# Ledger of designs, part 38: VH-VL binders against Uncharacterized protein AF_1118

Target 1, 158 residues: Uncharacterized protein AF_1118, of Archaeoglobus fulgidus (o29147)
Amino acid sequence: EDFSMDAEQLAVVLLKNTISNLEMSNKFVEILDNSGSDSVYQNLWGVIYGALAVMAVNNEVTTALLDEVSKSQELSSKVGDAINSLGENSTVVFGDVNGSKGLTLILRKESEVLQNGSYPYSDNETLSEAYARVVAEFTSRSVDFIVKLFSKIDEAWV
Short names: E, the ipSAE of ESMFold2; O, the ipSAE of OpenDDE; V2, 0.75 times the mean of E and O plus 0.25 times the DockQ between their complexes.

## First folded at step 15 (VH-VL; framework fv_rolinsatamab)

Design Q5 (from S22 with heavy chain G27S W103L G104S E105G S106R; at its last look DockQ between E and O 0.12; V2 from the best seeds 0.00; counts 0 for: pae O 12.2 > 2, placed apart)
Fold by ESMFold2, look of step 15:
Structure Q5 (fold): chain C 158 residues (1-158), chain A 122 residues (1-122), chain B 107 residues (1-107)
Amino acid sequence: as target 1 above (158 residues)
Amino acid sequence: EVQLVQSGAEVKKPGSSVKVSCKASGSTFSSYAMSWVRQAPGQGLEWIGRIIPIFGTANYNQKFKDRATLTVDKSTSTAYMELSSLRSEDTAVYYCARSDYYLSGRNYFDYWGQGTLVTVSS
Amino acid sequence: DIQMTQSPSSVSASVGDRVTITCKASQGISSYVAWYQQKPGKSPKLLIYAASTLQSGVPSRFSDSGSGTDFTLTISSLQPEDFATYFCQQHNSYPLTFGGGTKVEIK
């Protein structure tokens, strides 16, 4: 019933997941470009603006709530206690510069795994080869995506 | 192309054990996980367990945990399934099947071996 | 363990017919279902997996639908080579479990 993984095994799994997610992201941009209409990017701005409008309304509600919290010593103290608790546990959660614990340990192990040429990703690639390929493709497609997206910003809002 | 070739049919007596092999070719063995699935005559499919060759670790369906042992030999790209304390109800075709590991939503089998019939009778 | 209940257990249909096979999970599995085709004496062959993705080389007449607990496999226009038994599999959680199978017989 019990499953365990050391930090290196976890790093391998997280790298495989990251590579797969970037492959999916690259595919999504390809699908958008193959849709046959530049208006897809204009309509995507409409979706983005709609989400921001909802967030703006929520922000007004949040501001009213924060005003009420600021009037209460008990509630203000609860917020302060939460911030202090995170700060006091920061090294456990985030780790240290030497990568001996927390998230920095996992990041250090990922770097070590990528420098190791023997970890496979697929039939034709190691993790290092796949990661380099996907990052290069993601970078190129992200630039194209950003250029296309912002070239339509003036035409998006109706 | 990817091919999984299993060892030949076996006839066993109750109480004995069987070890089925599955040799992978046409792909990188260490890039994937290998599962074992069985099918009794005229019945559905039942997952036995999975092994990850690069780590050498196996996970088992709890139904088989005390009787099944999965191993690999990376140098020959071969996976093994051993089932002990055989009973007549263990009569089935046993398949090896390949999947990815540790990717969300990817525990499905894209390549299967040809199957190995194991018959348990006294 | 998640039980996959598949129906019908068999269906007889003619070439060109639309065939629908259903699979019900005992718990929610999101959309993490896979479908396999198995011909007599052969091993299963993957048709469809999560996000309704067709495996390469699978004809477009195969599709699936559903989310949560109720899923269907559809063969839009049955062909002679589609005579087989079909299985669903959840790939949401361990142990991985399969439906009982649906035998499709061509009249």
Scores: ipSAE 0.006, ipTM 0.580, lowest interface PAE 9.9, mean pLDDT 79
Fold by OpenDDE, look of step 15:
Structure Q5 (fold): chain C 158 residues (1-158), chain A 122 residues (1-122), chain B 107 residues (1-107)
Amino acid sequence: as target 1 above (158 residues)
Amino acid sequence: EVQLVQSGAEVKKPGSSVKVSCKASGSTFSSYAMSWVRQAPGQGLEWIGRIIPIFGTANYNQKFKDRATLTVDKSTSTAYMELSSLRSEDTAVYYCARSDYYLSGRNYFDYWGQGTLVTVSS
Amino acid sequence: DIQMTQSPSSVSASVGDRVTITCKASQGISSYVAWYQQKPGKSPKLLIYAASTLQSGVPSRFSDSGSGTDFTLTISSLQPEDFATYFCQQHNSYPLTFGGGTKVEIK
C-alpha cells in the first residue's frame, strides 16, 4: 500500500465535497464538544462564521474531514484549542473573504503550500484520517502563527 | 443507472493468482471509491480493500495486505482485484462495491457487482 | 479491528411479524452502521446507512436504531419479500467489518 499522497491529490478530494454552512457548523460544534472547549461557545457563531468564511475562501472543507477530526481527541483538541484561542477575536483574526489579511491570508498561503507539497500517511492511517490530520495541523499552525505574529504586518509573510 | 459488471467465474489451483475485473458504467468511476468484499460459501462478508481511482491509492485489510493488489484503469472505468498465493480458504464469491471517498461515514456500499466466484482447488 | 457481533444468527417469523436484529460493536463506532439485505444467489443490497437514512427505494418498514456499540435493525411488519439474510456493517474505521448475518426464515 502506498502511504504517500501529494497535496494536489488531497486538494482534489477536498474540493469534491460541497457542504452547507449548517453542516459545517454542526461539525464544528461536534469538534468543540469533543475538544472540551467551553469558553468559545459564547462566541460560537462568530467563530463558525469566521471559519466558514475562511473555508469558503479555500474551498477545501469537507464534511468527511471534519467528521474524522471529531473522531479523534488529539485532532479535536488541536482544532478546539485553535478555535478557543481565536474565538474572542474572531472578527479581527479570521480576516476577510478575500484572504487579504488575518487568518484568511495565512490559510490562503498555507493552502498554496499544501498544494505544492506531499504528505505521508502515518502507519495504519486511513486516507480520511490523513486528511483530518492535515486539516488539524493546518488549523493549529495557522492559529499559532496568528497568535505570534498578529501584531505584525502580514505582508512580511506574503 | 449505475452498474458494476464483474468478470466471470474462475477456477484456480493453490498457489496461483486470480485477477477479477469490475467495470463501472458511465463516467462516474472517478467520483467514487471501489471496494472489494468476499463471501465464502454460506459465510459472512469480508472486506478486502478499497481503491480510490483518481489517486490509485488503495487501503487494504491487513489480512490481505501481502496478497491482494487493487488497481484501476480509469480509461475503461474498470477496477481490478488480484489475489495471489491462493488457498482453498480463498474460495468465495468476490464482489466489487462502490462507496464515497470524500464524505465521512460513507464507507458503505450503495452499488454492488454481481459477484465473481473464485474456486481454489487442487 | 472492530468486531461486529450480530444476533440472532437466524430467526423464524411469519408475515406481519415484527423482526429485530441486533449488532454489537466491540468498540464505540458512533452511528456509523449500515444494513444490507441479501437474497440467495444475489449481491447484498443496501438498506440503511449513516444515521437511520433509508436507501432510495427501501420500504419504510425498515428502520434502525442505536449509537455507540449497540445497534438494531427492525422490520415493523415482515413481508414475503423480506425473507433473506441481513448484515450489519460498521463504517467508522478501517478495516471495514461486517456482522455474521441473520437469516430471516419463514416460520
Scores: ipSAE 0.000, ipTM 0.592, lowest interface PAE 12.2, mean pLDDT 79
ESMFold2 (binder alone), look of step 15: mean pLDDT 89; pTM 0.925

Design Q6 (at its last look DockQ between E and O 0.03; V2 from the best seeds 0.00; counts 0 for: pae E 13.2 > 2, unsure alone 73.6 < 75, placed apart)
Fold by OpenDDE, look of step 15:
Structure Q6 (fold): chain C 158 residues (1-158), chain A 126 residues (1-126), chain B 107 residues (1-107)
Amino acid sequence: as target 1 above (158 residues)
Amino acid sequence: EVQLVQSGAEVKKPGSSVKVSCKASGGTFSSYAMSWVRQAPGQGLEWIGRIIPIFGTANYNQKFKDRATLTVDKSTSTAYMELSSLRSEDTAVYYCARSDYYTLWSGYTRWYFDYWGQGTLVTVSS
Amino acid sequence: DIQMTQSPSSVSASVGDRVTITCKASQGISSYVAWYQQKPGKSPKLLIYAASTLQSGVPSRFSDSGSGTDFTLTISSLQPEDFATYFCQQHSSTPLTFGGGTKVEIK
């Protein structure tokens, strides 16, 4: 992988890798199926983008997932919008493919914590909604912070 | 394997309407757009429009927007194209074609046709 | 609308020949053009739907290239089963439009 590629290409690669390596495929599919076209979907993808930085492996499950997503123009467009938002700052946010520095390092550590964490469900909240909420919160707090501190604190989450 | 089977040939008078069906099998239906393309005798291909079953929304070639109506029956995996106010110039083989597509992260969407029906000849003559 | 001007309209070739078909868009489009093969009395068959991406089952002797307004389909070594009419299709904007077709005939 080459992070010097354009945002679109990078997004595709990172997305596939993140979904595959973080074992988020099944959960992601469920979230997509349940989230519909609401904003939660975009927030989820925001977190996935962050996680992409830590993964470099594709598998059949990831491919199948992406195929399904690609078959929804509306969802793909929403994902595209989310990617575009991040893409504009991709070179600033993303570090290296190995996750040894920059956002890739931070997100690698944060993703590990997130995956090992336990989060309560709110009333009338589905699993997908709960997960999306956590992901959205993670994205909102971490990504923005990383962007702001990228050049100053590279290991804020280490 | 994905198969698209269309209804039989039609002979119509000018001013009448025709409705062609296209039944899909061997794959998912709702996740793919279904397009309609026609080909006049010895001529090229002309895109009429597409419908996305999951959304129930259709997009039309402006040339046909006032005369063509695309619908789907998800329960039977069947797509329909109705063309009204038929003219002699509408004589053509009409194809349904599964419109596979891929939306890039930039928002750009590729539209192509990976599976085609066998075609339905619609002849419009007095 | 984007017009796709395909050339030549017909070409006579022999088995083993290199055949090149060109499509020119009336305006700049994406680097992606789809290509189809159609045999007499049959439906079109998708060959290529993105740059250098062959549809499943399509022989490697088929390839495409191009950008901007000029796109080409190349058959590196024509086979007997390749005699047919070929169409290009742009998907950069609606309405989707096709080239006029190129009939590859036996010389």
Scores: ipSAE 0.000, ipTM 0.566, lowest interface PAE 11.5, mean pLDDT 78
Fold by ESMFold2, look of step 15:
Order: structure tokens, then C-alpha cells, then sequence
Structure Q6 (fold): chain C 158 residues (1-158), chain A 126 residues (1-126), chain B 107 residues (1-107)
């Protein structure tokens, strides 16, 4: 009502925030590369493996919890009602194929803003230029990070 | 080179109003917010409010809320500050100043001013 | 409103001296302090902002430290062009507020 923002304005704000968040992520990777500590990579892989183990245990716990929920008429009904409500409101929440409402409208507007080429990000870059830059850098750094991580693990086996 | 050029000095009577302009060049007008800050002679700095050109909406220091009006003209990259019901204590140099308007993950605003106009002296006297 | 108290109001120093200016906030503002330099008849110029980030083109002799409520601006070796008035500003919450200023003068 009083806080309405049209979809184009929202798309511009979301794109600026997304670009800024990716810039921060790229700086984090840069800090890791500049640390000069091979033990950081070994410890990080240990954290990743620990998370996978916790996820496996959590899946067992989740299964047990779902079994207990299935024994409760009240909890089962609440879960069913939530699923049905999401399904009945899926177009409101997610939108339609043509992007006229919901999240698909915002995604279409983001695409249109990027294709416009005139929306600025900063004094020296448009949104399109900045987005292309940070996506290319993020992709490249993610590949480099994975290669380094697996190289350090292979060294530990020798 | 970003440049903010303000309108010239003004002399006003108590009870009247003043409208100061700030024309931006050398940068991207719609990427940033424009704030207005005043400095009484020999005194410190006081923030009046800000406007975000892409949305056309303004936020004010509560002290000025009833008397200040901030507007923009995107087609000329010009921001305006109008101050009504002028009093002698409103005599000051009025600056426009540019800042970012989006926040980092922590939710804190980037409301520091990287470029300033040259200032507009407004003198209120009988 | 967050009040910013600067001290000293003035400091008399020689070229090459180390100069320290302090700001105290009336409540916690994390690290969200900006520092400005203002020469007579000129508009303020940004030196440092959040997390002790130096603005592009500002000499490395300028630095900032502190967190919470107590902040300092340090000029490690004063140069002739550094004689000016310096202001702190909090950018943690609105209304944005400034310190009263510190005039750095020639001894």
C-alpha cells in the first residue's frame, strides 16, 4: 500500500544488491588466496566433509521426525494444509510462465533491466557491465578454488 | 570527474522561502542519493535530508520535516532543496552531497558523502 | 539522535608531527565513522569511511582506529597541506550527525 514499489524499481535494487554481494564473495576468495596458508585449505575441506556427515545424520533424524509427525493427526494435518496452500497459491508466489506476476515478473524485469544497457551501477559501469564482470570472476574463482582444494587433498594422501 | 554545481547565494527575509539547486555532471545521477547539509557561519555541519532520484522519494531529519522539501529533475540531473518559514538561525552555507543508498548485508547504510557541491550561502535578515 | 563529541577543538602542530583527533559517540556505532577535511572557504572532502577505508587519492599518512564509541583520526607525519579543520560523522543511523570539528593549526 504505502510501501509499494514497481517491479522495475525492485529489480534494479535487487540487481545492485546481488552485484555487491558477489563482489564481497570475490573479495573473500581473494583473501583466502592471499593467506598463503595451505592448512587453511585442508581445514576447509575438513569442514566440508564434516558438513556432509552432519547432513547424513540429519537426514536420519529428519526421517525419524517425519515418522513421529505421521503418528500425530494434528501435525500431519498442519503439514498437509501448508503444502496445499502453497500449491493453491503457487502462481501468486512463483508467477506464471509469461512473467506477468510473482517471482517470474521480477526475473523478467531483471532480464529487461540488464538488456536495457543504460541502467548505471556506478560512475564507470552499467548494471549489465558490472554483472558480467562479477559473474565471470565468480565462476573463474570458484573453479580455481575447487582445483586448489582437491590438489591439497591429493597431497595429503601422499 | 564528478561535479556538483549549486545555484548562487541568496538573501531572504524572515518568513520567506528559498530554493537551492544542485546540478550533477561527470557521474551517474540515478545511481546515487543526494543529501543536503548546512553549515552556519563558524559552526559544524547539520544533515537536512536526502532524496533518491530513481524513486523520487525523500527522507528528512525530523528537525526540518515540516519546512524542507527535496525534489529532483532527472532529465536535467538537478536536485533541489526548498526551505520555508525562514528564520535568522537558518543563515548558513547549504551543501548538496552525494552518497550511495544501498546497504551491505549487515543492514547499515552507506551514508557518507564522497562528493560535495561548492555550497550556497543563504542569508536571512530583515 | 547520536551526538558526536570531538576533541580537541584545536591543535597547534609543526610539519612532521603526529596528530591525533578523537571522536566519541553518545551510543555504540560499531565502526561506522567517516572523517572529512575542510579548508577555509571550501566544501568538506572525504578522507576515511567505515572499517577504516581510505578514500581513493588520500595519502596513507591518514588512518583511523577505534570501534563502539571511541574513534581516532591520526595523521602520522603532518604536511603543509594538512592544516585544516577535520570533522567526524557517524553513518550508523539517522539523522546523520557530525562532530564539532578540530582545527589543526601551524605552531
Amino acid sequence: as target 1 above (158 residues)
Amino acid sequence: EVQLVQSGAEVKKPGSSVKVSCKASGGTFSSYAMSWVRQAPGQGLEWIGRIIPIFGTANYNQKFKDRATLTVDKSTSTAYMELSSLRSEDTAVYYCARSDYYTLWSGYTRWYFDYWGQGTLVTVSS
Amino acid sequence: DIQMTQSPSSVSASVGDRVTITCKASQGISSYVAWYQQKPGKSPKLLIYAASTLQSGVPSRFSDSGSGTDFTLTISSLQPEDFATYFCQQHSSTPLTFGGGTKVEIK
Scores: ipSAE 0.000, ipTM 0.521, lowest interface PAE 13.2, mean pLDDT 73
ESMFold2 (binder alone), look of step 15: mean pLDDT 87; pTM 0.913

Design Q7 (at its last look DockQ between E and O 0.02; V2 from the best seeds 0.00; counts 0 for: pae O 13.4 > 2, unsure alone 72.4 < 75, placed apart)
Fold by ESMFold2, look of step 15:
Structure Q7 (fold): chain C 158 residues (1-158), chain A 126 residues (1-126), chain B 107 residues (1-107)
Amino acid sequence: as target 1 above (158 residues)
Amino acid sequence: EVQLVQSGAEVKKPGSSVKVSCKASGGTFSSYAMSWVRQAPGQGLEWIGRIIPIFGTANYNQKFKDRATLTVDKSTSTAYMELSSLRSEDTAVYYCARSDYYTVFSGMTRNYFDYWGQGTLVTVSS
Amino acid sequence: DIQMTQSPSSVSASVGDRVTITCKASQGISSYVAWYQQKPGKSPKLLIYAASTLQSGVPSRFSDSGSGTDFTLTISSLQPEDFATYFCQQHNSYPLTFGGGTKVEIK
């Protein structure tokens, strides 16, 4: 029954998750590039515009909802209590500059795990090797994606 | 080289239980999940369940939920599968199999099995 | 539960033949299918997993295709060492489920 989670072990799991998420992001861009036409990027501007329009409508709905919350003393107090609780617990949640607790501890442990160089991601790669690979791929694909996406902006609005 | 070494064959009577071990080496035990899969003679593969050593959390196939128990000993890098209330149809080769995993927070599945133990024959006979 | 229906149950083929094995999921599983090879008396060996990725050391004559519910494993030119039973597995959701297997015999 002994469940115990070492901060280092948690850092390994979180790094593995981050690497996988970047691999998925890179694969999404790869699928767009493999579509066989630049019209995907042109059509993607249409999708982005539609998403922005939906977001604008959602902001209006959210604003109306927040207005109703502000009219309720009970609901407003709950929001205020949550904000105050976060402030009172900010060092516990986010940590300190030295990485002794909270999120900054996990980030420090992730850095230490990557510097170790011996932690495996797979049988073929260490965590450090995999992280470097996916970050390099993500950076390169993000630049290419942004360039391709914006190169089609004038063509998207027909 | 990653190796999964299982305990030896077992002969059991109906109604009893069996506990099969699976010792991992050549990889990081804490970075993976361990599943158990069985194969009855001349039949296909059945997934029994999976355990995540870091959290001690197990997911079970509903078919086995009431009879199977998965545990780990992190200090020896060993996973265990216990199957109780054995019946003759439980006669099978039982495999441990390694997979990647995500916590419930990640929501992603990577539950394919890159390494398998050699198998443990469990024979249930009266 | 997602049922994986595999066909054919067996096939006899000659060295050099193209062999095709089909696996059908009862629900959409995106591309989260893995394929395994199992030789008599041995444990399964991973061949292919999610997004048609070949496991390291697997010959390029093995490939898969499909998405959603219908998936195919292809051996483009059967070799003597490919005599085995092949299984598909979905890894989209729990419980993890396998196809019934396809025995490939070399004539």
Scores: ipSAE 0.000, ipTM 0.508, lowest interface PAE 12.0, mean pLDDT 76
Fold by OpenDDE, look of step 15:
Structure Q7 (fold): chain C 158 residues (1-158), chain A 126 residues (1-126), chain B 107 residues (1-107)
Amino acid sequence: as target 1 above (158 residues)
Amino acid sequence: EVQLVQSGAEVKKPGSSVKVSCKASGGTFSSYAMSWVRQAPGQGLEWIGRIIPIFGTANYNQKFKDRATLTVDKSTSTAYMELSSLRSEDTAVYYCARSDYYTVFSGMTRNYFDYWGQGTLVTVSS
Amino acid sequence: DIQMTQSPSSVSASVGDRVTITCKASQGISSYVAWYQQKPGKSPKLLIYAASTLQSGVPSRFSDSGSGTDFTLTISSLQPEDFATYFCQQHNSYPLTFGGGTKVEIK
């Protein structure tokens, strides 16, 4: 099975990245909605929208990736839970306008991941599915690490 | 040389389903999109839908959206089209057809078909 | 949907004749029209794509023109092997649509 991506294949992904802020927001809303209900949602939406705006400016959001994430309850849950866990620390999750951290960093590495196969693929998943899985897992792990780190800090002060 | 080899002719009853296969060889399966086009006897060509194997994303003609399902098996470089709730009007030769799905230069999809399968006749009759 | 109206439905011609087939789109599709040749019992064969670009192996006697809504396929000098049915197809937008076809018959 071929998981490589040539220029034209990448171009499809790039084209899909050229979406309106509304479309991006809608996709993230779908992902978050699939993650389940949480009291934190309402309070985080403002920050999330800000993050989406940053991502839109970066113009590296992969619609195909988001589509795959949104199709999976598990992946959506991982992303959604990560967002909720970080709360107002949206820059940790979504990153900054420069794409130096968070999701924006992941998106900047999209081409590398898709072209070079930096992560293992399963036998029956598409490239976009594999990438979506990796993004979801990375996000989840990052949040878990941050939570644990801060918990440790709190313990240090007790 | 690129070849698309389709499954054999089918005879189906109204209301049943048919699944046609298209095996690609001589090229890279994941580098291209696969469309399905049908042609009723003595009639023109009708586009059913397109799937991009690498993404697994399909785009359907609205006319067939509720009845057609496109899938791929990348491990065997095979594309499938399933059409359900068959009617007599579905009697046609069904083709798989390869296309590029995007060009980086023009920003458009290359939804013209440079290679075609030999066609699969599906006959729907009571 | 974009309708492709192809004309004529059939044309009788002789070897050496100039044959012109027209395809009209129901809306502007720039130059995104492809042309196919189909012989009886055979699959369509791509002739021209992307604004006058001949598919590899296609004779130079085939050419196309047009932009917007009106498109034309021209066979400058009909050869014996050119008797077939020809189809136009727009690839500007989904759903992809074909013309009704033009059968080029021996006069």
Scores: ipSAE 0.000, ipTM 0.578, lowest interface PAE 13.4, mean pLDDT 78
ESMFold2 (binder alone), look of step 15: mean pLDDT 87; pTM 0.914

Design Q8 (from S22 with heavy chain G104S E105G S106R N107P; at its last look DockQ between E and O 0.04; V2 from the best seeds 0.00; counts 0 for: pae E 12.5 > 2, off the site)
Fold by OpenDDE, look of step 15:
Structure Q8 (fold): chain C 158 residues (1-158), chain A 122 residues (1-122), chain B 107 residues (1-107)
Amino acid sequence: as target 1 above (158 residues)
Amino acid sequence: EVQLVQSGAEVKKPGSSVKVSCKASGGTFSSYAMSWVRQAPGQGLEWIGRIIPIFGTANYNQKFKDRATLTVDKSTSTAYMELSSLRSEDTAVYYCARSDYYWSGRPYFDYWGQGTLVTVSS
Amino acid sequence: DIQMTQSPSSVSASVGDRVTITCKASQGISSYVAWYQQKPGKSPKLLIYAASTLQSGVPSRFSDSGSGTDFTLTISSLQPEDFATYFCQQHNSYPLTFGGGTKVEIK
């Protein structure tokens, strides 16, 4: 691959989130509400660092979780919808081989900021199913949020 | 080197279905999207649809959405296109074609299969 | 759908000639046009994408220009191996669409 992190690796990172859907959604809403502020960039940057730190969490269950997502039409559909929403915004959001914009830029500049984290789940489903559900939902919402965010402050990210 | 190798030529009757395979090698299957494009004899190129293997999600040309089904087998790095309710006008060479879906997000095709001739005749 | 109208449908030229192929989109597609070369019995080969980027391994005699709706592929000095059919393709939006093709034949 020509990229230090290829599309598959980036997709895996995005699908590794184990954060509560409600917490992340609330944070995204907060960010969107404040996106018009002149000082919002620093706040947004901080939140994104935190989110990426959580997304960077690695465990032995990650592969199983991704497999579970891929085997679920519903979960795959949610992730697929997010990807479809990226469409024409893919370069802005994910960046380029040089890491000059988007997520590749963030990863290049602030790789040292990335850390590990964890969160809980319900008893109505298996651990893998629960995490797969959360991952799929979080990924979908995150992608949607990022697209909206970049549309508002694209000059700051590209 | 990236290679896309497709299944052999097919001869089908009207109303039947055909399933063409495309095996990828020399690259990362899940890092790219796979599209299907057909070309009727002496004609131009027509995009059928695209599937993203890592997610298993596909989008279709509306012209084919009711008849075409795209699938993948990630374990074998193989993409499939099934076209049902075949008609004589479906006679064409069918190509699988790789494109990036993350970095550029704009689907141009840097690698193509060798093509599969599907002939529909009574 | 975005229609790509390609012209001419065919052109006769000699080695060393400058060849120009045009593609017109039915609506604005920014610079998101790719160009392909196809030889008889072979698959299309990517030449240029995003209306500016030459695919790796493609000779520099191939170039393109344009934005919005009007696009042009130029072969500055036609070589023997360049006799083929050329297609434009918009990669701006779905469904993806191609031009009708231009066959470059030997004069």
Scores: ipSAE 0.000, ipTM 0.575, lowest interface PAE 11.1, mean pLDDT 76
Fold by ESMFold2, look of step 15:
Structure Q8 (fold): chain C 158 residues (1-158), chain A 122 residues (1-122), chain B 107 residues (1-107)
Amino acid sequence: as target 1 above (158 residues)
Amino acid sequence: EVQLVQSGAEVKKPGSSVKVSCKASGGTFSSYAMSWVRQAPGQGLEWIGRIIPIFGTANYNQKFKDRATLTVDKSTSTAYMELSSLRSEDTAVYYCARSDYYWSGRPYFDYWGQGTLVTVSS
Amino acid sequence: DIQMTQSPSSVSASVGDRVTITCKASQGISSYVAWYQQKPGKSPKLLIYAASTLQSGVPSRFSDSGSGTDFTLTISSLQPEDFATYFCQQHNSYPLTFGGGTKVEIK
């Protein structure tokens, strides 16, 4: 399948998809918790949820990483050299550290879209507001999950 | 394919208000951002504001913030611009112009209405 | 607000001529420039957006170049239907602003 959209339009679509994935992941955990299951399999699904949701929010981590890399000329050059050692095909797909093409361009455009408070998500929220809401919910649930996991491990060891 | 049809010309007195309509056809009204742009006779273009029909939310040029009101009627696929406290310098052709929803943060205008002349004279 | 300064204000040209119109932004606008054609008594018509993307149905003799602050619309071989006024518009940030226009006249 092929797209004729501008890079900014792609960024908007990807951000809406990221928000939707986080919403679905949060609802999935709520359904599991509300099922009343005492099964150890609930902990397994919590691990899968955590991994899946971390992939969905890695965009913010990647953007912050690109910002840190862009502050250092030496680090930018070394990252560029490492990318070149992966081959030119990887540069076309993943882009460069300055966010001028590939996936890094899309990540930079997502940052620009989030900074533009005029992009709507719903009747009550902009994309920025929705993204902040779902990330805050995910962070809170991740802390709760880690606490519960370590409680189970601690009980098994004593 | 997309058509924007505006209401007819109006003559108004200073201090009054005008409400211009813009009916959209040939596309899904809720898939657009609708802007209003004016052009004084023999002059350039000036952006007034933009409304998102799905949400009914508007963004205005600061110059018009206290005088302009953008609204929509989803049931008739019609956008409205009301400009109050009219002055002689408000004499212009007023256009509605649409952008794709995903460009609502950085609009350019792929379709324009035919324009509505508003004349303000004492 | 970002001011768009357009030049020249008019140009006289013959069919087949190459016509160049420039637009300068008061601040960097990346590549978010759109160009419109307007004939007397008619609405503007979109030619190019995002400083490089030709609108569907627009002839390939229209092209755009530039980034940052300086942008150029080029008509490579002027046709009889191209005599009109042309406007640039930045679509980088609100409020949206337009250039003053360039009238392309026959002769």
Scores: ipSAE 0.000, ipTM 0.538, lowest interface PAE 12.5, mean pLDDT 73
ESMFold2 (binder alone), look of step 15: mean pLDDT 88; pTM 0.918

